# VH-VL binders against Uncharacterized protein C28H8.2, part 18

Target 1, 141 residues: Uncharacterized protein C28H8.2, of Caenorhabditis elegans (q09243)
Amino acid sequence: ANFISDPRSMFPKMVRTKNAFHFLQYFMGTFRRMFRNKTEMIEHFNYYDDQVKGTDCHIQEELDFARFKSYFDRYTRTHYNPEIRIIFAIMTKDSSHMTVEFHVTSQSWFGFEDHFHMIIRAVNDENVGWGVRYLSMAFNC
Key: E = the ipSAE of ESMFold2; O = the ipSAE of ESMFold2 at other seeds; V2 = 0.75 times the mean of E and O plus 0.25 times the DockQ between their complexes.

## First folded at step 5 (VH-VL)

Design b22 (from b04 with heavy chain T97R T102D G103S P107Y, light chain N58Y S96G D98H F101W; framework fv_bepranemab; at its last look DockQ between E and O 0.06; V2 from the best seeds 0.00; counts 0 for: pae E 12.5 > 2, placed apart)
Fold by ESMFold2 at other seeds, look of step 5:
Structure b22 (fold): chain C 141 residues (1-141), chain A 118 residues (1-118), chain B 112 residues (1-112)
Amino acid sequence: as target 1 above (141 residues)
Amino acid sequence: EVQLQESGPGLVKPSETLSLTCTVSGGSFSGYYIAWIRQPPGKGLEWMGTIYYRGSTNYNTAVQSRVTISVDTSKNQFSLKLSSVTAADTAVYYCARDYFGDSYFDYWGQGTMVTVSS
Amino acid sequence: DIVMTQTPLSLSVTPGQPASISCRSSQSLLHSEGRTYLEWYLQKPGQSPQLLIYEVSYRFSGVPDRFSGSGSGTDFTLKISRVEAEDVGVYYCMQGIHLPWTFGQGTKLEIK
């Protein structure tokens, strides 16, 4: 992707893709890299719609964009060496929506191994490209 | 690309209310925090407060009795009001994006100078 | 309120020479979660501040590798291995652990 400098901004801008396989490659790649630092975490969040909603099996309230950012910010503080792989992926016939299930493994800061499933629903916006609209996380459910 | 721009009157009389607007353009701003930070001439930076786009706020205790920060999501605008101003409130006022709500100010407006003078 | 004290308040440096700026906080900036909330900002002449380093030692995107941050607890340092003309401005440290968030007084860096 292309990076554009702004005199009043030093934040790189990443443009989304309309290609489903490229989206999955970039989503998984940036997911792994977000564990490194906040700058790389912001690059991963570029693939989330601002109106993203979702759940965690231990939280009775619906999660929004800010709560997802807080969740991942806290999680990546105490976990490292993530692995992510696709378990299941399906796309609507018109290629406008996809549902993907991932299996994620990582190691905690204290050395415990962790794993969970993550389900996304992504929408291929005609102007912006693929973005995550819904995210469900299943930590030890 | 996200862009922030402060606007408002450059001159305010003592005892009146200073009102500034931060306009966010070049992208969606849902899920962002916006901070207001000021800098008196020749002096350092002072964080005044931060607002989440859904309206929750944290204020600097030094100014919290006089400051109100608000949001109009239909206009992509954030506002700062500072009541009962004095010459000590003369400063450049910045709005800045706080991506995580934890003082990570990655985008700043260009700033607007406000002078409090009779 | 956490007081942030910078030393020196002014530096004059020949291009190519190193520079070092110290920042001391009145309380530990270490969060119980293991992060240290200390940032550095640079304000170039006539410009708004820009993020340089976050969480003590991580460079913000696009920041040259001649900038480095270090420290822990209450004592922190920003180093420039070889000062260039574009590095002139005022450097601020800032703590983000306790409200209100507070900046240091600033360190003005000039070219000699």
Scores: ipSAE 0.006, ipTM 0.622, lowest interface PAE 9.7, mean pLDDT 83
Fold by ESMFold2, look of step 5:
Structure b22 (fold): chain C 141 residues (1-141), chain A 118 residues (1-118), chain B 112 residues (1-112)
Amino acid sequence: as target 1 above (141 residues)
Amino acid sequence: EVQLQESGPGLVKPSETLSLTCTVSGGSFSGYYIAWIRQPPGKGLEWMGTIYYRGSTNYNTAVQSRVTISVDTSKNQFSLKLSSVTAADTAVYYCARDYFGDSYFDYWGQGTMVTVSS
Amino acid sequence: DIVMTQTPLSLSVTPGQPASISCRSSQSLLHSEGRTYLEWYLQKPGQSPQLLIYEVSYRFSGVPDRFSGSGSGTDFTLKISRVEAEDVGVYYCMQGIHLPWTFGQGTKLEIK
């Protein structure tokens, strides 16, 4: 039949890239596309581990995949014209871990400009490639 | 936990300027918006205006000639000034955080009652 | 300005029974990007308003699932599947599509 499984299932529909530069370009590209096509949220979050953890400087509790997805779902529904750029990127000597800081700008529905920083730690899994393991959001902390 | 607290005089004379302060605690307000909303006793809610933390504003056209909203980032404070007040300006005044700048008011202060009378 | 009209203005409900509040806008609240800017707030006695529902049907964090929102265009509904004593207060709908943002006149919910 034509039932569609959850793309975050233990049987994922796609294999990620093992190339660090391509991962960054795809991560940034799918991030931008979420703002233009709201149905692409799943495509962007296919690069996140299902057990991803993280923080937001304004929230006292550790955040999980569902909370991050909820924040970006709300954000992309209220903002447009995103720009995302790398502030820094650091990779371990063995190329197994990467830490990247992004600066994101966008415009709200009523013309206000918004900014925030996003820090990811990604892990290059030997079987599936690069995925986000940790995310820190800093709405101008 | 983010908290908002309004402060200002409870009684203002007609023709004077009402001046209120909203103080944000329990977190920074960088990247957020603050709205001012008032409620006359026993009546509904009126949005007065919204300010972005960098100072950009939108005002309700009904009051825009008399209202000024400002921010002091060094004090985590937002201010409302309403000039030439009359009895019609008697209300509870709230500040509220607008998380996205699109009327998503997720935190509200307790409100402060302002009475305009001689 | 967009006029938001709520019905009924007052509602008395036996505990455990459902309640329904209607909100009608003078213009469509659908933005050209496909989103609808309609929120619901509750003001309990002696308290500040609190957000219940945003974008027609999304529950704010911590809001019980007995609250639900629906509607489109100009006609919207807030439903409470089983009213509890803590649900007493005044319910407001609000539009965020055009400045100035405007609220409905409120619906007072009481227990009988």
Scores: ipSAE 0.007, ipTM 0.567, lowest interface PAE 12.5, mean pLDDT 82
ESMFold2 (binder alone), look of step 5: mean pLDDT 91; pTM 0.942

Design b23 (from b04 with heavy chain T97R D98L Y99P F100Y G101W T102G G103D Y104S P107S; framework fv_bepranemab; at its last look DockQ between E and O 0.28; V2 from the best seeds 0.00; counts 0 for: pae O 14.0 > 2)
Fold by ESMFold2, look of step 5:
Structure b23 (fold): chain C 141 residues (1-141), chain A 118 residues (1-118), chain B 112 residues (1-112)
Amino acid sequence: as target 1 above (141 residues)
Amino acid sequence: EVQLQESGPGLVKPSETLSLTCTVSGGSFSGYYIAWIRQPPGKGLEWMGTIYYRGSTNYNTAVQSRVTISVDTSKNQFSLKLSSVTAADTAVYYCARLPYWGDSFDSWGQGTMVTVSS
Amino acid sequence: DIVMTQTPLSLSVTPGQPASISCRSSQSLLHSEGRTYLEWYLQKPGQSPQLLIYEVSNRFSGVPDRFSGSGSGTDFTLKISRVEAEDVGVYYCMQSIDLPFTFGQGTKLEIK
């Protein structure tokens, strides 16, 4: 019951939105595109709140935005052709909070296919729209 | 924290296969690559290939037809085989570790000298 | 293959004086993600190479702060602010932006 990723996203590049389904499309679209270059990566990071916190299964400490960006910088250096599959997405009754789990498969320069899971929790701000507040990453777990 | 140690015969006859082992110990689990890098006497360094600890490999095209790198994950041992050796393959052979999240060889073995001679 | 060219190939330095080693690549080492994949290694006499600097200017753990790296694109420099006797050996630059990974030819540092 998983969705198929569309590598040729047709949605325009936009700053945050209040529409939950458009957020998912734009977030996943910019996520895929950040593997292409630094400019696209910065556009994806605009969907994250500056106070975002997260975890990684190999690291016991809590990650902040700077550490999170460092991990994505390192991953996208060595991987390309990402394919994204949404596993689970659920929203609160008032459409103010969302939790999404997705799986990323990519190719490495070193000749292997790699993958990880990611869980994000996003909040719909009244003025600016959906932004990621928390995340959890599972690389090789 | 990570330690690497190369082992294997120091003398190999021409046309035979050079076979070396790199044993990896210590360090926390985060995934990693092992590279084989050689240095002929008095000369510079040449990267031969890299293996991900789960088995995927990349080889230098200069040696690709003769080189095989493999892993025994149960022993944390990585093997280099170089077939059809000549005197030009005489070198010190190093294994080196590239952390999964890193971009540099942060740990090297002591090296093992292999001489190709009749 | 990316060619890495070091200058000088040999350098004699009085203890306590600075040293500077240049490395030039045949292609830009700047990845589209914005990071530059240049490293420096030291091979002391009778030893295996050891990492000094990664990503142009970051000192590896345990490397003294008298070592510093700089540069961008295709032109890079390793500096030692005050050479000590233990700094003798051969210095190599290496690129890790593309396969095959390639090293410079080395710069031998000696004490006068």
Scores: ipSAE 0.006, ipTM 0.558, lowest interface PAE 11.6, mean pLDDT 82
Fold by ESMFold2 at other seeds, look of step 5:
Structure b23 (fold): chain C 141 residues (1-141), chain A 118 residues (1-118), chain B 112 residues (1-112)
Amino acid sequence: as target 1 above (141 residues)
Amino acid sequence: EVQLQESGPGLVKPSETLSLTCTVSGGSFSGYYIAWIRQPPGKGLEWMGTIYYRGSTNYNTAVQSRVTISVDTSKNQFSLKLSSVTAADTAVYYCARLPYWGDSFDSWGQGTMVTVSS
Amino acid sequence: DIVMTQTPLSLSVTPGQPASISCRSSQSLLHSEGRTYLEWYLQKPGQSPQLLIYEVSNRFSGVPDRFSGSGSGTDFTLKISRVEAEDVGVYYCMQSIDLPFTFGQGTKLEIK
């Protein structure tokens, strides 16, 4: 599902932030909150472009928006107490692209800890702000 | 497809430590749990403990003081050690896999019989 | 610990006839997320257990559709609509909602 736009020009379009620091804080904050319910998950996916692409180390084909939502929907049903931390963040000289690596931890249903790395590439769209264009996950690799 | 194989000595003396290994091979997903489950001859099944493939454990309180489950992640090998064994520990010992996204033991080893006898 | 009680402990069935096995838990197996963590396993003679049913009623891959599970809360049933010779063995229910995981005593199914 696309959370960004309404084709009727007479209503406000959904707008993200153009500030890189705010984007990172909102991305991480909504990531933690998506474990609470579907409404919070929708808010997290507001920061993903509809054309987002990426990979998971266990999946041979390129993943898209719907597949990432499916994976996170399944993950959040079986895990709790999420933590997400930036490992690094770099931005292009023209401030139009950002690459960020996160370390994610959570607890499984038994209370066992799980760890994985997540790398995003984000684009600062002049009309809507920062959005995730590429996502790579090393989920349980 | 996932395969599990238990190995270890079939005879252990009373008061000594039983030591078994479960080797996991095949499959495409890296996240999983391994449980050790035992079955005394002619009797039912008893869960002994579960280990996440990264090392966190939970044990059945009935054996918690005597059991240690561990993993060598480089070999996908899981170990069970049960100390101070008695004849009551004579059983077939199984390892079984719980998939990361699942809630059921979907793959079991063949089991290995361990007899505790002088 | 959650106690799982199976009835009957053994049964003899004429081939082609139905069979029914009951499992009762000492506490509800319904998790607050809405799933019920009740499973059925079959241990054929000389073999390790194998999964039949998970989450009360879902058949595991390769399990014939003559097997069905039902129930809720604390009362659960496994049914075989037409028993075949290959169905002989010991059937166990198991709960996976809370540690320690616990099994029923087993129900031995025999052909007459």
Scores: ipSAE 0.000, ipTM 0.547, lowest interface PAE 14.0, mean pLDDT 83
ESMFold2 (binder alone), look of step 5: mean pLDDT 92; pTM 0.949

Design d20 (from d04 with heavy chain S105Y, light chain A50D Q55E S93D; framework fv_dalutrafusp; at its last look DockQ between E and O 0.14; V2 from the best seeds 0.00; counts 0 for: pae E 13.2 > 2, placed apart)
Fold by ESMFold2 at other seeds, look of step 5:
Formats: sequence, C-alpha cells, structure tokens
Structure d20 (fold): chain C 141 residues (1-141), chain A 119 residues (1-119), chain B 107 residues (1-107)
Amino acid sequence: as target 1 above (141 residues)
Amino acid sequence: EVQLVQSGAEVKKPGESLKISCKASGYSFTHYWINWVRQMPGKGLEWMGRIDPSKSYTNYAGKFKDQVTISADKSISTAYLQWSSLKASDTAMYYCARLPYWGDYFDSWGQGTLVTVSS
Amino acid sequence: DIQMTQSPSSLSASVGDRVTITCRASQDISSYLNWYQQKPGKAPKLLIYDASSLESGVPSRFSGSGSGTDFTFTISSLQPEDIATYYCQQGYDTPLTFGQGTKVEIK
C-alpha cells in the first residue's frame, strides 16, 4: 500500500482520497466491513485523524481516537448485518470541510434491530486527503 | 454522586429462593450495564453476568447461565440477582457494579451483599 | 474463556518501595486490561482502565502499561494505605475474567 507521513499523526498513513464522493463511498464501505474482524476495522480507521474528537449522547466528556475505536470494537462484537446510509452531506464552498449525517442499522445478538445516527466532520488536508476530525454519535438516545 | 446500594445480608438454607437488589442513583440508569460479581470466602472476583436495563439484554458467564437470573426495573433504577434454589456453594459476597456502555471496566461498585447458605 | 494470570500472588515491601505486579492473558486482548484495588471488607475500586489510563481521583503513584498478553501495574512509592489485594481484569471478551489477585503487605 501507498503510505505518506502526516506531521499531525504519530502513525504512517495510507494515501487517502481527496475526492469527496470517493471518501464517502470508502468510509461507508469500510464501516460495513469493520464488523468482520480487527483487520477490517484498521482499514476503516485509516480515514480518521488520530487527533479526532467528539461526543456521545450518553457521555458528556470529550472522546478521542482510542475511545472511538474501543466503542466500535465493542459494538461490532455484539451486532451484525450493518447498513449505513447518508441522511445529509454538506460541504464548505472551498471543498475543504464536510459535515455528514449517517443512519446506521444493525442486528443485535438478541435478534432485535438496532439503529443510531452519527454525524462526522471531515477535513480535506492538502497532504493526506479527507479525514474524520469530529464524530458525534447517538446510540439509543 | 454515583451510588449503588445493595440489599442487606441474607442467611438462607439450601433449596430456598432469594432475590437481592442493587439500587442505582446519581446517573442515568439505562445508560450503563449493571453487572454482578461473586467473591467466595477467601477467593478472588468472578464475573457472573450483566444486564442492559434499557432493553433488558443479558449476558451470563457460562457457569452461571441457568443458575441465576439477572433482571432490572428501570422505573425504580434497580437491578436484581435471583436464585430459584440456593446451594451451600452459593455462600459468597455478591457485588453489583456499573459498566459504562462504551467501556469494559467497573467504574462504580455496590457495597456488597453477603449471602450465607447453610444447612 | 480468557485466563488471566497474576504474579506474584503476594508480596511484602517497605514504605517508599517501587512495587510491580504483572498480569498475563491467555490470548491477545489488545489494551482491554483494567486494575482494581480491594481493601479488606470493602468493595473493589477501579484504579487503571484500558491498560494505562488512570481513573479520576486515583493518586499518580499508580500506573499501568502493556498490550497484547503482558501487562504491568506499578506503585512508584508504596504508602501504608496501599495495603490491599490488587486484581487485573480483561474486558476484551465475555465472560469478563479476573486474575487471582496479588496481596500487597508492608514489611
């Protein structure tokens, strides 16, 4: 794979797309695949800045990269058959920032359908391409 | 202040039923798993199972599955651990503990309920 | 089930000593390893979560490190109030499991 140095990151990064449509396709595709195993989860998190921050409606304090990865790791161990779709996507006029709301559905081990919304804010970095900078989640809120 | 207050100590005979409680306060009860942890006299800690109070989802450790029932009443922010027929080997301290929905660590514990089962 | 093995099972140390306890998982558990302190007659208390994160209100002399299968818990300068039994616990998969405990005493 193609890797570049990102001065904002402690980890080598795979080259990300600078195309907004391709970013959304890859984000959603890798999101669905992360339910399969840890290797696929690594591929999904390639599109997150390691300085990503955010919130969850159940937790008032700021969340970071490690916490988001832990939350998705736990969620994917208890859920299957994920679907993700865009509710809205808006972008700044200079195409440098994007806000997207997704609706996610899945099934729990107990046979119930579950769903939640999440909002991302992504930044198109000149050196690295599109990356998630902020994530807000609403699990059963 | 987050608090988990458990029901008082119990002295029972083999074959009797028992339901002990864990009442939560100071946080949103339905946003956290409630877990039960056993500590036999002089022994270490042993996870028994947990409940998500919002959906009544339960997970049990294999050795406790079908041996106990974990339940919750979210209208009074209370979780329960229940035996239909106690054995002498059930003599132990039982803790309830809170597990953040996003975490896997017990960040708040009840004071414990001592259950003594003797013939 | 994931087996957690602590060592040593007990130790005695002097006030001011550095104390180290190890915990080994039977499989890779990433960083999903937590540490608890239990004083006699009391409920356990969370000290360290996710291998190295210090719980709020816990003194900075406590620390944790490790990933994969091998983890360490350290008290940088043992205090009299640190007499307790310490447990590691994996949160990677259910059933959640604890180490057997390490009893720490003052010489």
Scores: ipSAE 0.006, ipTM 0.592, lowest interface PAE 11.2, mean pLDDT 84
Fold by ESMFold2, look of step 5:
Structure d20 (fold): chain C 141 residues (1-141), chain A 119 residues (1-119), chain B 107 residues (1-107)
Amino acid sequence: as target 1 above (141 residues)
Amino acid sequence: EVQLVQSGAEVKKPGESLKISCKASGYSFTHYWINWVRQMPGKGLEWMGRIDPSKSYTNYAGKFKDQVTISADKSISTAYLQWSSLKASDTAMYYCARLPYWGDYFDSWGQGTLVTVSS
Amino acid sequence: DIQMTQSPSSLSASVGDRVTITCRASQDISSYLNWYQQKPGKAPKLLIYDASSLESGVPSRFSGSGSGTDFTFTISSLQPEDIATYYCQQGYDTPLTFGQGTKVEIK
């Protein structure tokens, strides 16, 4: 796979895929691994378009790439043992767009289970492959 | 050009309150953490804490938690460090500094605010 | 908290000398180690981030290396303007912490 190098990192970014099944496996795999350190978190956000937008049920305004990254940076510092599973996945007839709902669980410092739902809309860009364009999150809502 | 311009030097007495400022320009204020770093006279650097100005999320080093308050006003691109009751041991140089989105290093620093607390 | 130990605490060298400063972390911090220069009376300035990456506009005589717990900072040929105190800082976890500093002087 081709790598997109980040000059601030010793670990090159993964090139995305045009295969929907591989995208979902990579998205979920890197999601679990981002709880390990910031290098792994950078790799997870390789699957998000720079123009990604979205919502959270506790936030009145539209969220962007930087704000999603900030939320997950803070969340992963106090949670561990993440699990993520697909609730549903729907693709357009032309295979250009996909909507996926995930259920995420994790454990807090004191061992209490936390969970939320996450809905993504991914777009299969002809030049880059699948990437998250929209993200909706529901932390305890 | 990224600039962090801090408020001027302060001379205070023990027990007084104080709020010092750090005004940012030349970049998207809400996309970077603003950090506060203390340097006691003749000593090294101590990270005090930081704020994400977009959501007002804060982190504090343990020794400074509940001793100071970090806040920000994103409408004027300004971060603040404040004490409700100063001690003589708070005499130091205080720097604001920003962290980039992908890193945990301070790529731009303010000029510093000297705070002197004495009777 | 992650403790950062610099060595030496001070040094004196001639113009043109190679200068090496070490920094040791109390735990594995991967490559999340940064180096700063603080000249007398001035704010600190970032020189090196992520152990070995040179910040834009920083002279190439400055370099860094290391991973895990042991890191080095090198000035390949000391210049008069390099008189300063140098700090390492870990960016691995909060609270972010600095080494105690290394004062570099011209002899």
Scores: ipSAE 0.006, ipTM 0.540, lowest interface PAE 13.2, mean pLDDT 83
ESMFold2 (binder alone), look of step 5: mean pLDDT 94; pTM 0.953

Design d21 (from d04 with heavy chain H31Y D104E, light chain A50Y S53R Q55E; framework fv_dalutrafusp; at its last look DockQ between E and O 0.05; V2 from the best seeds 0.00; counts 0 for: pae E 14.0 > 2, placed apart)
Fold by ESMFold2 at other seeds, look of step 5:
Structure d21 (fold): chain C 141 residues (1-141), chain A 119 residues (1-119), chain B 107 residues (1-107)
Amino acid sequence: as target 1 above (141 residues)
Amino acid sequence: EVQLVQSGAEVKKPGESLKISCKASGYSFTYYWINWVRQMPGKGLEWMGRIDPSKSYTNYAGKFKDQVTISADKSISTAYLQWSSLKASDTAMYYCARLPYWGESFDSWGQGTLVTVSS
Amino acid sequence: DIQMTQSPSSLSASVGDRVTITCRASQDISSYLNWYQQKPGKAPKLLIYYASRLESGVPSRFSGSGSGTDFTFTISSLQPEDIATYYCQQGYSTPLTFGQGTKVEIK
């Protein structure tokens, strides 16, 4: 897309936050917006560590950043009207780790509702702020 | 293939120090907690604590806090459990493990390290 | 700290019997409850995670249910190779905790 060659790409990329509440707001906000276009998807993935790992209940192999990006890329092309809300969250006493369960809903091309839970483990990096270290998707399981 | 390989059995006297190891392979070591679990002879499983190797952040169960040290060396993908002064009551099997936390589904256990502390 | 209480402490059943083990948490842990099998001389093995999800490669005769504080583990038809001690473990909050275990034997 022409946004990649946009002169505005000279500006600093979006930077994470050290504030847990703001992280959750930004994570959920960018999650919803990534259904709009590739630029918004790139902004959402700014909150994921490059070495992020995780699982999906239908894939037994450990998933990495590229595979999660591929799954979300495919999912966002076939679904719309996303909603994401926090089911549960817990933080370590030193505020360095957070685990959050989200409920995600969306609609398919034919208007049928789709639902799943997404669990993240996030780590507060002293230099860049909160980022997702581990992602578990309980899609249709 | 994920593997956790622990150091061999130890026979020690009260008051001696000990450091046992857990070498990980087949996965990204710094991306998962390593847990330590004690099983005293004929008894159940007790969670001792865990470490995030990326930041060396640890959590301990209350009874083990200040009794043991959990550490890791990410350059060699190895976690450690250490006593500065062993007691006879430390006689047990010790496992390192990746344990499910929240929706995590991976499960990996070391073979165990038997520690015997006797006069 | 969250205490996990298993019942019964031991049981004896015949091959083919339905076996039920319960686990109670001292507080609401949602569905973050796992079940393990430990055979003599071996490390534990995960059977069920997230209260009811069967781990890959685990026989379908094993199942789990429950949410909140009360959880149930079931072997629908006990087999000779199911002789083991079974543990529940909460994965909700640190310190992580195990139940006391349930020893299952063939009579």
Scores: ipSAE 0.006, ipTM 0.587, lowest interface PAE 11.0, mean pLDDT 83
Fold by ESMFold2, look of step 5:
Structure d21 (fold): chain C 141 residues (1-141), chain A 119 residues (1-119), chain B 107 residues (1-107)
Amino acid sequence: as target 1 above (141 residues)
Amino acid sequence: EVQLVQSGAEVKKPGESLKISCKASGYSFTYYWINWVRQMPGKGLEWMGRIDPSKSYTNYAGKFKDQVTISADKSISTAYLQWSSLKASDTAMYYCARLPYWGESFDSWGQGTLVTVSS
Amino acid sequence: DIQMTQSPSSLSASVGDRVTITCRASQDISSYLNWYQQKPGKAPKLLIYYASRLESGVPSRFSGSGSGTDFTFTISSLQPEDIATYYCQQGYSTPLTFGQGTKVEIK
């Protein structure tokens, strides 16, 4: 019997990196690719810790891993041609925590250019490497 | 300036061991993968594998898996490629490199190490 | 593994000619395709990354285009110093792979 109750247990975990530069490149690269198909979305979700938490100003409850997956499922169905770039990045002196602000643009199927800011807090786990612990997304807020 | 400086040419006999080196300078060594690329005489480039020096994570191309060992010593910013028992078919030029991956703009190659294996 | 098929394997052209080299990936690699130049006895040198972005210090006569599986590298006006072998390389996923190379000579 397959009694898998945690959605994250359905996704293979990729090998993560302890290199901050590689992590950012992989995070941004897989973010762009997840708009293409679900196989690529699995790769992006592997950079999120299973205890990830976050917010979105248009979703009033706190988001967790499963809700982020639902959010990205919904967003990628209605948007395409994503662009993501770093606005700000800072790392603690011991290289254990990172805060990064991204600017994301995309196009909606209604022809409008959409954009928002995304702030992550990532933790460099000593066993598995960098993973997103907190994500905040802000559309017009 | 980013530099990758490799150890000198080697002339070896079949069955001998060999460890060649790639010393990095001018950047944060543990932040970039070091790749090894083989070029057999008169042939093209073949990616052998890479190492993330921060925790010694490695990836190998299938044909080189279990044939060579890639390692690094981050205290001296040096990566290594090692054979436990050389074959004549290992005769080639070997490069270490920082190769672009997912839109990276940076590139740096060592000067190459010629390994000749003959009886 | 992603196989990279490069064409032609060699070519001969005159100074000033437009030179075109193609590279085909066995699966979609988006725009994660790089082009290298290797002169005899020397290490390869990156010319173009992310399919079309020119590396710093590379002359503007070099260009690249394409996305998905089909990519093109162009030298708009061949110069004597461009005699080399050119390689494409996918940077999409491991194992990283190179095309088999295109040797460019002056007639």
Scores: ipSAE 0.006, ipTM 0.526, lowest interface PAE 14.0, mean pLDDT 83
ESMFold2 (binder alone), look of step 5: mean pLDDT 92; pTM 0.941

